# Miniprotein binders against a7ua95r516to809: the designs that were tried, part 51

Target 1, 294 residues: a7ua95r516to809
Amino acid sequence: ASLSLLSISDLVPDLQFIFFWMSNAIEILYFIQQKSPAYMQTIELMDDKAGSKESLLSATISANEEAMTILEEVIMYTFQQCVYYITKTLYVVLPGLLDCNPFGTEPSSEQCRRAAGVCVCAVCVMPEAVRRVVSVFQTTSDLLQQYQVHSEIQSQMFAYLFFFTNVSLFNQLIDKGPARGWFQRSRVLQIQASVKILLDWAKGAGHNHLAQKFFAKFCSTVTILASPPQQLSQMSWKALCAEHPSLKPVQLHRILTQYQLMAELGPLPIWQPSSEDEAYIYRTVDLLESFENH

## First folded at step 4 (miniprotein)

Design ya4
Fold by ESMFold2-Fast, scan of step 4:
Structure ya4 (fold): chain B 294 residues (1-294), chain A 85 residues (1-85)
Amino acid sequence: as target 1 above (294 residues)
Amino acid sequence: DTSEELRIRILELLIEALRLMAEAIRLAREGNLEEAFELLKRAIELMTEALDIARELGDPLLIEFAELLLEAVEKLIERLERELS
């Protein structure tokens, strides 16, 4: 018996059990929401017997409220459990995406062929690190479909997974990127190509709008870092802020400073923030993103 | 009055069964599979009693609700039995 689970495949039996519990709770909740108003109407239309009808109506309202509370707690609990296990797996595989090369390198053909039946990286030249991330998203999608989870909850799940992925990648790049060499142009272009594979998967899965929304910060960061020095030198601070509204002034300033240090064609002009933004830039406490929703 | 009292009893039984189901889910995730199994068996008892009363009354919605809950819990027990064996 393994005490440590290393891949999403190892978690599938546990996730299947949790999704099954979630799916049943959602179905019961939906039944109550759809049938309860009609049942209350039926009680109200019964011939008046003083006291007895009011007691039944009161009990029905109370039972409805209690059932809704219990089921909502079960759905929230099982949703949080799924998110926990899926994001724990994502956290382990995401740093590999920042180190992989999608240009001309192939994953091990033998390892890829022996992987789960959904592995097609040997024919499409998808890096193993990217395939691992895509496999987490695909397995999640497959489980949501297998247990017929409502599309709204499926959207909420992928909204959170994309949010988590964006925050994790952004924080890793900002915090460890300079020391790891991830701000070098060749590495940034590799990261950009890898992220495109994830975004293309999301589009194919019907989650394009969620991916565009929740990857905005990381995509803005990579776009700036991949920009030619000639292009960036022609943009004002105000123009950069307007093009990248997802980035806080302190985050944008850190990115531009690192870009200037890693530039191959000589020093870029210093982008001059407004006096208002300048005061904020001296506060480094807001540099990294929180995993908590605002 | 007796008919209304029986309908109130059905609702009480089904709500208690839902509470037991919710607790069983929590216990199963914490690794306490044996206690979870016992709670689900108790939930089936309550749901079965509620279904029997609902059938005697001929209330189609309460019958449908009790059958839905019973089906869900029976499927959960089948999965839990597989994990225990």
Scores: ipSAE 0.608, ipTM 0.886, lowest interface PAE 1.3, mean pLDDT 81

Design ya5
Fold by ESMFold2-Fast, scan of step 4:
Structure ya5 (fold): chain B 294 residues (1-294), chain A 85 residues (1-85)
Amino acid sequence: as target 1 above (294 residues)
Amino acid sequence: DTSEELRKRIIELLIEALRLMAEAIRLAREGNLEEAFELLKRAIELMTEALDIARELGDPLLIEFAELLLEAVEKLIERLERELS
């Protein structure tokens, strides 16, 4: 067997099979949920000799409960398998999003950088790294549509994928960002533009609400890092917390501290919390996000 | 047997077929494609028996349910057969 680089396209045949099984299990579950109550009523209305109807009704109730349990386990298992393989692929491609340049290799102006929420000019391109991430989401969307997976399950799938992406990007930026230079303004603007491409894809795919909800932490982080130094130095700690409620106090403090170190704030004073603010900041001890908590 | 006893038999067959389908999914994901294929073939046999009894009884809901399950499992077995070829 030849060695092949893992990509979303390499997983499509396996994912098609898993989505097909999940879709079929959902259809069977839906059939039972829709028709079981009516069938039980039909049994209750049957003319029977003493005791036989009660036995059939009891057996039907038990069978319904068992069928629901079996199908729910199948749906959960196949859902978890899809999530596992999709997120494993995302984990490989996501770090590239923090290191790519959506402004291309051509010279770009400050005007182009500010306009770069989406790729709107010949100088602005979708980087290969962003394209790989979008490809994972698009392939997932295509498979869910191809197998007509119920909209509730589609929403749960993208909620988890966006949650995973947000946590992965946030942790990577916080943990490795300072050493990698990702807190430098030029890199932050590139990250912001790349994230905007991803969010625009989500909006186009009908998942704007989920993207806003689950990308809030990473978006807040990038927004802070892209903010003018003067704006940040003039805001109180309470105002900063109120504007970025998705960030834990210790996370917000870490971001601001790193921003001050990297931004070279020549004419502006270094922001410092009061003693009371400092105590509040350190009441939140977990810096990195957990993949286990939702 | 009474029509009530035959309906119980149909339900029992369909539930057993669902159990076999669930086990086949687990085996297929573990790489045991041959065993998964055999379980799905057995599930089709049970569903076919259930469908035959349901048609004789003229129970439209049990007929519809058996047909739905048969269609689903038949598509799964066809996919696995291609993978094994």
Scores: ipSAE 0.574, ipTM 0.875, lowest interface PAE 1.5, mean pLDDT 80

Design ya6
Fold by ESMFold2-Fast, scan of step 4:
Structure ya6 (fold): chain B 294 residues (1-294), chain A 85 residues (1-85)
Amino acid sequence: as target 1 above (294 residues)
Amino acid sequence: DTSEELRKRIFELLIEALRLMAEAIRLAREGNLEEAFELLKRAIELMTEALDIARELGDPLLIEFAELLLEAVEKLIERLERELS
């Protein structure tokens, strides 16, 4: 028996069912939130014949609180189930993004080459590894739209998916990059181009703000590694920290050290942290990012 | 008062139906589709009773809520029926 990677397409039936449950729970919750004040007003205006109005108000408040608690638990459960299955798929496909070549003229699209010519096809064809990642995001977007999930929850979903993607890519690059050759300048430029395709997808899908926020750390890392030696040598430690606030001092120091070791375009200055930052680097040992939100 | 008792009864029915719906979701995710289906059928019975009481009271907000929840549970049961096929 051959082992096969779980594709997002294989999860669509399960995800459709979970999104369907979630959307129904959200609809009920929003109805309660919207209509509850009006109903409380209705009870308040009722004749208090035997002092029972206070008891009915208490029962109504209790019922609303219980209903909201149940619905919030359902929404949280279904949201967590969706996130689990989607991120499990992302985890498998994301490393491929660091190894693909978006500048290559691959025979993966013979039709494109015949129609547009080699040069045009080379820049317009999305690498399969990038396509797999985009497919996960697009399928998620399609399901959220299909089940009319409220925009607030849709934003929370993509915020987490972008956060997960950023952490996964950053950790892979920092932890495994040296052994994989990912810090070589040519590879970094390929990674930068691949990430640009993901960011362009996010912009087109209406999630530009979320993508800019949650990809900041990985984008800063790639930007530094892709910087020409001439440009980077003009920046002090303080200037680099100011340009890349998403990077912790220990992360910035590791990135610059890797840049220094893998530099192929000439000598580079020695970047020395300030005495305060140097002390902080020695005190802060968490190089890799957590998959848990703040 | 009968009116107050009926409104409290509607609340009890609605909350129980929501709990059955929540339990059905968890059972369905664990692959117990038959048991989930039975819980949703029970929820429909409770919601139908709640709607009938709300209509007798002439309470427009409770009628609207009962109709919304009944429709939601009916959609869920229809979806489960398709999965059971």
Scores: ipSAE 0.583, ipTM 0.878, lowest interface PAE 1.3, mean pLDDT 81

Design ya7
Fold by ESMFold2-Fast, scan of step 4:
Structure ya7 (fold): chain B 294 residues (1-294), chain A 85 residues (1-85)
Amino acid sequence: as target 1 above (294 residues)
Amino acid sequence: DTSEELRKRILKLLIEALRLMAEAIRLAREGNLEEAFELLKRAIELMTEALDIARELGDPLLIEFAELLLEAVEKLIERLERELS
């Protein structure tokens, strides 16, 4: 059906179709979940006519099990299709968020804050790179509302989208950050401000808890990079790990090492782990995050 | 047929219709709109038969379930008709 995607707008007709199918499947599933126990109880209260009651009850249980399996597969299929196309679009627009300077649009940010609770600035005055990312999330939210998708499924959708966004941004910052100058403190503050706009959107949309949970790793990373290197070097390795539990030891060590080398405040002693700390740091070998679902 | 046998027949028809609906979704997403349309038409036939039996039997839950499925598939077929036109 879709040969190429240029923007979230190109995706809307396909997404409308998929959400429509998903919504219908969810409605049928919820009907069965709600009505099945009462119906089975009704059968249980029927008079036994030469074993007919037991046969009917068995057939009803079997039919319920099969219907649930079919509907769950449909919901999973349509959910995965939506996630695939939305995350593919996000992947294209997310790098722009790391190169964005929201401080250059101070009037726009203030207009947005004055209209707290109303996101009029997301369309007109928000930095273009941030607006593109927000547009993907807003379009997704609008479609979920249009097709009256239950809040549980909506929460699962945004949980995955936030997870994907976090992993994508984290991996790009760690892999390309030093070469792109993204580890400079001034650039990190720009990144932090851009991410805050995204998190503020999530709060306004009713997804604050999901955003706090799934953006924790990237938020910890930019918090570290925004901190003076002198302050970080004064903390023990155990204290640093305790403050940033979302980061694997090897990831935290990589961030600190690269930041100390590239700090705007001039040359600082590179933090060296003790033999005990070294064993702890290298316990986890994976530096970049994977898209393995949880 | 006993009323219990008729209820089992209704369930069998509705489950088969649900399977056809599920297959139609996959076919439609793969671009096989004509095949998807034919499966949904068959699903409507099965659900209509189930609804007629349920109404004759006077089972309110099976009537409600058959009506829900029929409405859902009618909406899907209407959507596919727009895609095909």
Scores: ipSAE 0.626, ipTM 0.892, lowest interface PAE 1.2, mean pLDDT 79

Design ya8
Fold by ESMFold2-Fast, scan of step 4:
Structure ya8 (fold): chain B 294 residues (1-294), chain A 85 residues (1-85)
Amino acid sequence: as target 1 above (294 residues)
Amino acid sequence: DTSEELRKRILELLLEALRLMAEAIRLAREGNLEEAFELLKRAIELMTEALDIARELGDPLLIEFAELLLEAVEKLIERLERELS
């Protein structure tokens, strides 16, 4: 198995074929939805011979229901295939987003001039790791446009891709963050800047509402971790829960614990869970997010 | 056959063609391109029969539907043929 098979560019011909099949199924489905009611009315106007009209009407209703089911299954299958291959590509490129530095990307010597210890560039390029993630989203958008996929289906696809990205980034940060140094303040600020590039892309693509909804957990996490000690120490557990409703008690507790370790704040137990939440902060089974629907 | 029986026959043929198209899509994605190709050729045969009956009946909606399905399957076969060559 080759890692090059996970490149979005390598998947474009296969994705084009799948989108083409999906587009054809949608067109056929639309035809049935538009024409079927009128056709059933024409059957009602036919002469009835001992129930043959009732039999034909029943057969037509049954045929429409079955055709709709078959087409919906084809659309769902092709949709799932696209999502599967796109998310496999995302899974490979997403960890790089947590390690890249958007503040210090060095251009080539030909494109860079040093002045007073600062690099001044004629052209500043997005970090490669962020560009790879954006490329997956942009290629998906381009394919949806090329095959004229309805905006509702496009929204559903990006809802799932953003959901997947949020879960993947959150789980990697929480699970691998301590060992990788990702909770260090300088690293958190780099992660926050990289995520902003993704959110800006989503806004430009018309998906701001979906991005705000599905990135909420990861955005809450980096917002807390990037908070100045003076501001965060003024917040009670109840206030933090209210500002970050996407975080489960065990998740919020883990984030605050990491913040205390990295920020070298005074007393360790500054944030006390509410009595209602105290039992839930020890539910390690709820620490990481599921990729399954709830 | 009565016109009602012929219309039921057309619906049966078009449904079977649609089922074959759906299975062909699945087989093609699993890498079974030759079997997918054979199913799509069978679908064309069924759709052509349905179109012929629809034309004899003079049913404009069934004619239009059969033509739409034929065009879709023909395009799928053209793409699949490129992958097989």
Scores: ipSAE 0.625, ipTM 0.893, lowest interface PAE 1.2, mean pLDDT 82

Design ya9
Fold by ESMFold2-Fast, scan of step 4:
Structure ya9 (fold): chain B 294 residues (1-294), chain A 85 residues (1-85)
Amino acid sequence: as target 1 above (294 residues)
Amino acid sequence: DTSEELRKRILELLVEALRLMAEAIRLAREGNLEEAFELLKRAIELMTEALDIARELGDPLLIEFAELLLEAVEKLIERLERELS
């Protein structure tokens, strides 16, 4: 059966089978890791009749190494299958996150007038686009828990999913943002609020450290774009590089250029890169992030 | 056969069964469900033979390992049977 990429719910039956296989392979691997040293020691303590013990030890070591290799390959294969299908679903739903409004239905002028002095942001609604992304993460978490997949594997899964999400959102914002109006201040604040929903979900799920690590690039980008002009114009290039170490010089330069164009501030007056960084700034091939994790 | 030769036989059977299980998982994901099913049935045969020998020897760790593998493959067969039905 071909997997549907439009909804995470459509993938659940296939993912259940893959997580089941992964879970069983992990269980077998841990049994071998836990029991093998003691078993080999038991063999070493056996009475040696005509050199049979040394042959058995050699066979046991060989079998252990072969079994471990097979199980590690199965775990890697099933892990890659899960990542592939989950990220395919994420790729379809993530663009909507850049185009939604988590501050609720656009209030009419009358509603804004009546709400004057009241915190309208406290009535933020989860947009369908954000809900779809959260549903992918939540369903993945539920399946990992249902099949009792070891915590280290769970952490690796969410590390990659957060990495993928960060790269996808960053690339779409940088590549399509200018044409879509995503660099406009109001839209950036909407994007920032939507991303906060994802980060809050990650914190609630016990993955705060992974989210902070793997969302750093996109969070830096949104933070810069949401900065007031007075604050940002007072920061030197060196200070911006130090505050946003996740951004490559060419990426930081592109973000600042788009910020100035959107804010109608004119040319970049004081954000002058170092001569070393300048060599990278004019290399378009370094602008977008690769989905290859290193 | 010596107890050492029988233990080697058990290890050979269990490793081969594990290889068949791994190949069946890959085949099932590629849509070759019937081939996957046949490999898993062969794995059950090997694991059952290994378990019988391990029980005869009274080797508790090899018995536990064979039982663990047998349970895992039986569950895989059950899930695959549902897909084929």
Scores: ipSAE 0.647, ipTM 0.898, lowest interface PAE 1.1, mean pLDDT 81

## First folded at step 5 (miniprotein)

Design bg9
Fold by ESMFold2-Fast, scan of step 5:
Structure bg9 (fold): chain B 294 residues (1-294), chain A 86 residues (1-86)
Amino acid sequence: as target 1 above (294 residues)
Amino acid sequence: SDEALRMAIDALRMIAEAIRLAKQGNHEEAIRLLTEAAEIAARSGDPYLIAFVALTAIAIAKRTGDEDVIRRAEEALRRAEELMRS
C-alpha cells in the first residue's frame, strides 16, 4: 500500500485533471485573443440608444481584461501545480538512482526459481530506481500529448523537470556522497550509466537540447569522477574550468578533492586553482545549487 | 451565422456581468447568471464558450466553497473537451 503511494501512477488522476484545466485555459485564452476584436466591432456597430452602447463596450472591455487575467492566472497555477506534484515525486525517487547498479548482476538459478518459475533477468537490465524516474518523465510526456499541450509549454515543463533533477542529483552527490561512498570509481560508473539512461530517454522524447543544457552540471561532475587518472593529470586547473564551465570554482574544487581522495592519489598541484580563484573555493554558500530558478 | 454570433455576444455579456457581481461580493447572483450563460453556450455547441463559462464559475465557486457548482462546471469542461475532440 505504502509503495503504491510512491509511484507516479498515484498522481495520474490528479495530473489528468490539472492538465485538462491547463489545456482548456490555454485554448480559451487563444479563442479570446482571436475573437474578441470581432465581438467588440459588432457591439460598436450596434444602434446606440440612451448610451447603452458605450456602457456595453466598457463592460465588454472590462470583462475581456478580467477574463485574460483569470485565464493567465489559471495557466500559471495549473503549470505550478503540475510541476509541484511531479517534482515532489521525483525528489522521492531520485536518490535511489545514486545507489543502483544498472550493469545488473544476472540472478542465480535459485533466485529465478524463487520468482515462481518466471525469469526476472530482463527486468534487472534497468534498475527499479532508474525505471521509476523514467516513468515520471514518460507519464508527464504522455499527459502533455493526451491533452495536446503546445510544444513550447512541453519544453518549459521538461526544462524545469531536468533543472530540478540536475539540482537534486548534484546536491545529493556533493552533500551525501563522501559518507555514502558515491565518489568511489565503481559507484561513479554505475551513476554515469544510470544518468545515460535518462539522457537517452530525453533524446528519444525530442528533448535532447534541454537535457544537454540542464544536466550539464551533474554530467560534468560524473564525467570528471569517471575519468582515468592519466586523463585528469594532463589537464591544468584552467583547462578543467574551461572544459566544465557549468561548474563553479568551489564545486569543481570539491569534486576534484573527492576524486583525489577516493582514487587514493597523492596531491596533484596541477589541479590547484589560481590565487584569485582560491577565494571562490571557500564560498560555501555557492557549493550547493538552489531549487529556486528565477 | 448572425444568430450564432448573437448567442455568443449574449453569453459573453452574461459572463461580464457575472464577473462584476462576483467582485461586488454577490457570488450567488453571479453563479445564477453563469448558469444561464452555460445554457446558451451549450446550445451554441461552441466548446470554447462552454469552457469559458465553466472556468469562470469554478473561479467564483472556489471563493465560496460551492462544491456542487465546481462539480457541474467540471462536467461542462469534460463536455467541451469531447466537442473539441470531435
Scores: ipSAE 0.005, ipTM 0.229, lowest interface PAE 10.1, mean pLDDT 74

Design dg13
Fold by ESMFold2-Fast, scan of step 5:
Structure dg13 (fold): chain B 294 residues (1-294), chain A 80 residues (1-80)
Amino acid sequence: as target 1 above (294 residues)
Amino acid sequence: SMTYEVTIRTDNPEDLFRIAKRLIELALEMGLRVEEVRREGDTLRVRISGTPTQVLRFRVEVIEWLASQGIDARVEVREV
């Protein structure tokens, strides 16, 4: 079977099982951490009738440490498994975000009513491609809430999902953008609008700080590409580096080169890298981002 | 010791031999007894005997290894 046949809904039963196991492991770990000092204190207060107090203390410490280590491993691996399935689904739906048109999507269901001579209409404003991405994030949020997963784990989950989304979108735009026409101004404005819908969702879900942190590179890229020629041509290389610190010199150089090539009014002034950055603008090994969290 | 059935399902049946080989290696390294290994189409079923702690550790290692190999597979474990 093809990955394109799988939706986040198809993974829900497997994810429910993994989240349930993860949640239980977290609960047991918390119980051991909270109750262990009380049990140790109880052993310390025992009369050592058979010379057993020190043996019980040592055995209890060893058993608790072993149990906590195993639970931490279960939590880590179930977390990684959830992330794996969710990001696999994201990988399939994310390219659609770069190709969708939020400005040209007409509502499939629109109702206009007259009240006191005033027309009141309801409009659906989210493209299907964006809805698919939001659905993955919303389903993840729903599962975390259903299984009462601690807020710290929720934050780690969304930090990684936003990191993955940022890297995936950035790499696809840089690598495939020229061939797909994604650097054309009209396409960039569509991409910017679609990304704003994702960021608005994240803000509504309480993850605004994570979204701002982990989408910084892709947001910088889209912001530069969406800049009017008159505005962008007035900025020096140094000013662009200062405004977009998430971009490496080779990445900024590639973005500006694509911007210049797609200008309809002819070639824009060339942005000259600083003498310090000249050595780095051709380091192709640094062009695409790694999915490793560095 | 208790007996557990580990079920692995994948869309790439060609990976099942590699998966089975690694599961047997992991089980032996962890002191688990491998009672049976069966392939049923896109599904691999492995019966192992050991303590609950050993089996929990085994599942964790299996999930981690599959992820590290980029293998798309679902893992479930049940006591039989």
Scores: ipSAE 0.000, ipTM 0.089, lowest interface PAE 24.1, mean pLDDT 75

Design dg14
Fold by ESMFold2-Fast, scan of step 5:
Structure dg14 (fold): chain B 294 residues (1-294), chain A 80 residues (1-80)
Amino acid sequence: as target 1 above (294 residues)
Amino acid sequence: SMTYEVTIRTDNPKDLIRIALRLLELAVEMGLRVEEVRREGDTLRVRISGTPEQVTRFRVEVLEWLVSQGIDARVEVREV
């Protein structure tokens, strides 16, 4: 069954059920981990006149290991189900983020330069498309809080969601961007401002470190595309790679090549990939070609 | 680095070949070593070597791609 057309609000009852089971499994696992050492110590301190102490210890260890394995599987399965349904909902609403305008009107050259700065982005209004994405994150946060899910698991959940959002936005921008006009500098600045709103939400929710880490690839891509052609042309390849460590050299080269073609730029600094990078590029192309012919 | 088994199950056998090819592409792109790829009915098993961080990122990339293609598949990762 497909849940891709449902809003996050429509999924709340199903998600509550899954979070309920996950929370219960976590609680039981924690209880066993907390109580097991005390019980084992009690057995070890008992008189062993009948020679049953070693048998009881062995049986208790075996039973605890089996129970913990089952609980870990339940936690993993319910976690995966939550991530699956939430990410499927995110995927439906994410394209709207690339198509909305938080500035209200198309930016002028001066506004585009200023929009690259934090101050202008901070005063942007939240478009409905961005609100829908924030709604998914907020609902997830509310459910984690409602079921008192441990902070480490909450961090794991948002790490997955942020990285999924990062990858989805990156793939959509690269694959569909040229045809949709998203590579135009004014559009890129609008995208940057919209993403800033998501990052600000994450900071307010206590997830700033995760957001900075897992949005790095998309943020680097948008930063490059928002850079004026003249400034970009003045940078060496080594400097570009050093400023964007979240992008692999082959990815950076593809972004620059697409940007140059779309913007009708003059000559950009030439990147000559290593033999390994060259082999990777050709292998990827060959795999895609073989794929299309099957 | 550690070895992990990535298990993907789908009810459409034609998707397994497409999934396998994409997994190989992603693994190469992310610097992961692919040690083994096996198909067992409706299940694809891929054995990869890498850091926990690399494998977690790989799992997210795979999940994003599956959702983008409209493929209904269950993805599980475990250390072996």
Scores: ipSAE 0.000, ipTM 0.399, lowest interface PAE 12.4, mean pLDDT 74

Design dg15
Fold by ESMFold2-Fast, scan of step 5:
Structure dg15 (fold): chain B 294 residues (1-294), chain A 80 residues (1-80)
Amino acid sequence: as target 1 above (294 residues)
Amino acid sequence: SMTYEVTIRTDNPIDMIRIALRLLELALEMGLRVEEVRREGDTLRVRISGTPVQVLRFRVEVIEWLASQGIDARVEVREV
């Protein structure tokens, strides 16, 4: 199936509406939480007329529980809708990040150079593909701030978006990388630089801890592929597993096999799985990551 | 693969929402299937399907996250 290119800007009006409802539901929930104890205390201090006080207390408890349940459902629903539309947009733009060159790519080819023994560096402009991904994250951040969405919910939103980005990039690299030449060291270094731009954005936005956690698998993959042959060939399977615990045995084995082929390190295989992991390197169902529970 | 019910009790409704969102996120990250999410007063019940090892790791991660957030909540896991 063919998908039209979707811009995050095209979704802003719909996202504004959803964030508006989310923010209002959170505010109402907070209001009920803040005012409910005082109101209940007021009822408890009333003179007890036959059945009237107990009836009013029971009705108030029931009404508060129903209202809180409805508000929680609205918050959950609006959160899921935002995630759905934002991740759909990310899915379209993320593959471009793996093909771009942040080192002197057109249209901006400004570079560092030596002039009369003095280093002169121009500021490199972010590649369009990276800028599109950053734009999705920035627009999301701006909307969350504009509608004053609770900071914890904002953190959960970016945790999910980073999780999705990590899975999408990892799957694209593993599945399409060999055919696209993405496992060549020069291409891996370009990918590493592009990912650093995303991680730097996350740090600037106050989400460094989430980015470090949720990008672990893709960062491990890129780190291995960017490693010099002399360094990597001296590491045992056990040492690589310990250094990259986010990678499953089948994933690590696939990455190392591709690295060995690209680096022309001689006959395969150099890195042998431990006896304990040997059965798991053939679990093809575990090669690609899931975006959803199965 | 077995079905488990994760039960979390907290009297703060905002914490309840935070917990529910975090449980769904952790389940997705760990490859656990979420069968049902239900709230009953101060109690959140989430039914998940996975291996015993996956569910044990999920429980540990949930407890560590709650502690990191300073949330006072009780966590129970049982096979259904």
Scores: ipSAE 0.000, ipTM 0.235, lowest interface PAE 14.9, mean pLDDT 76

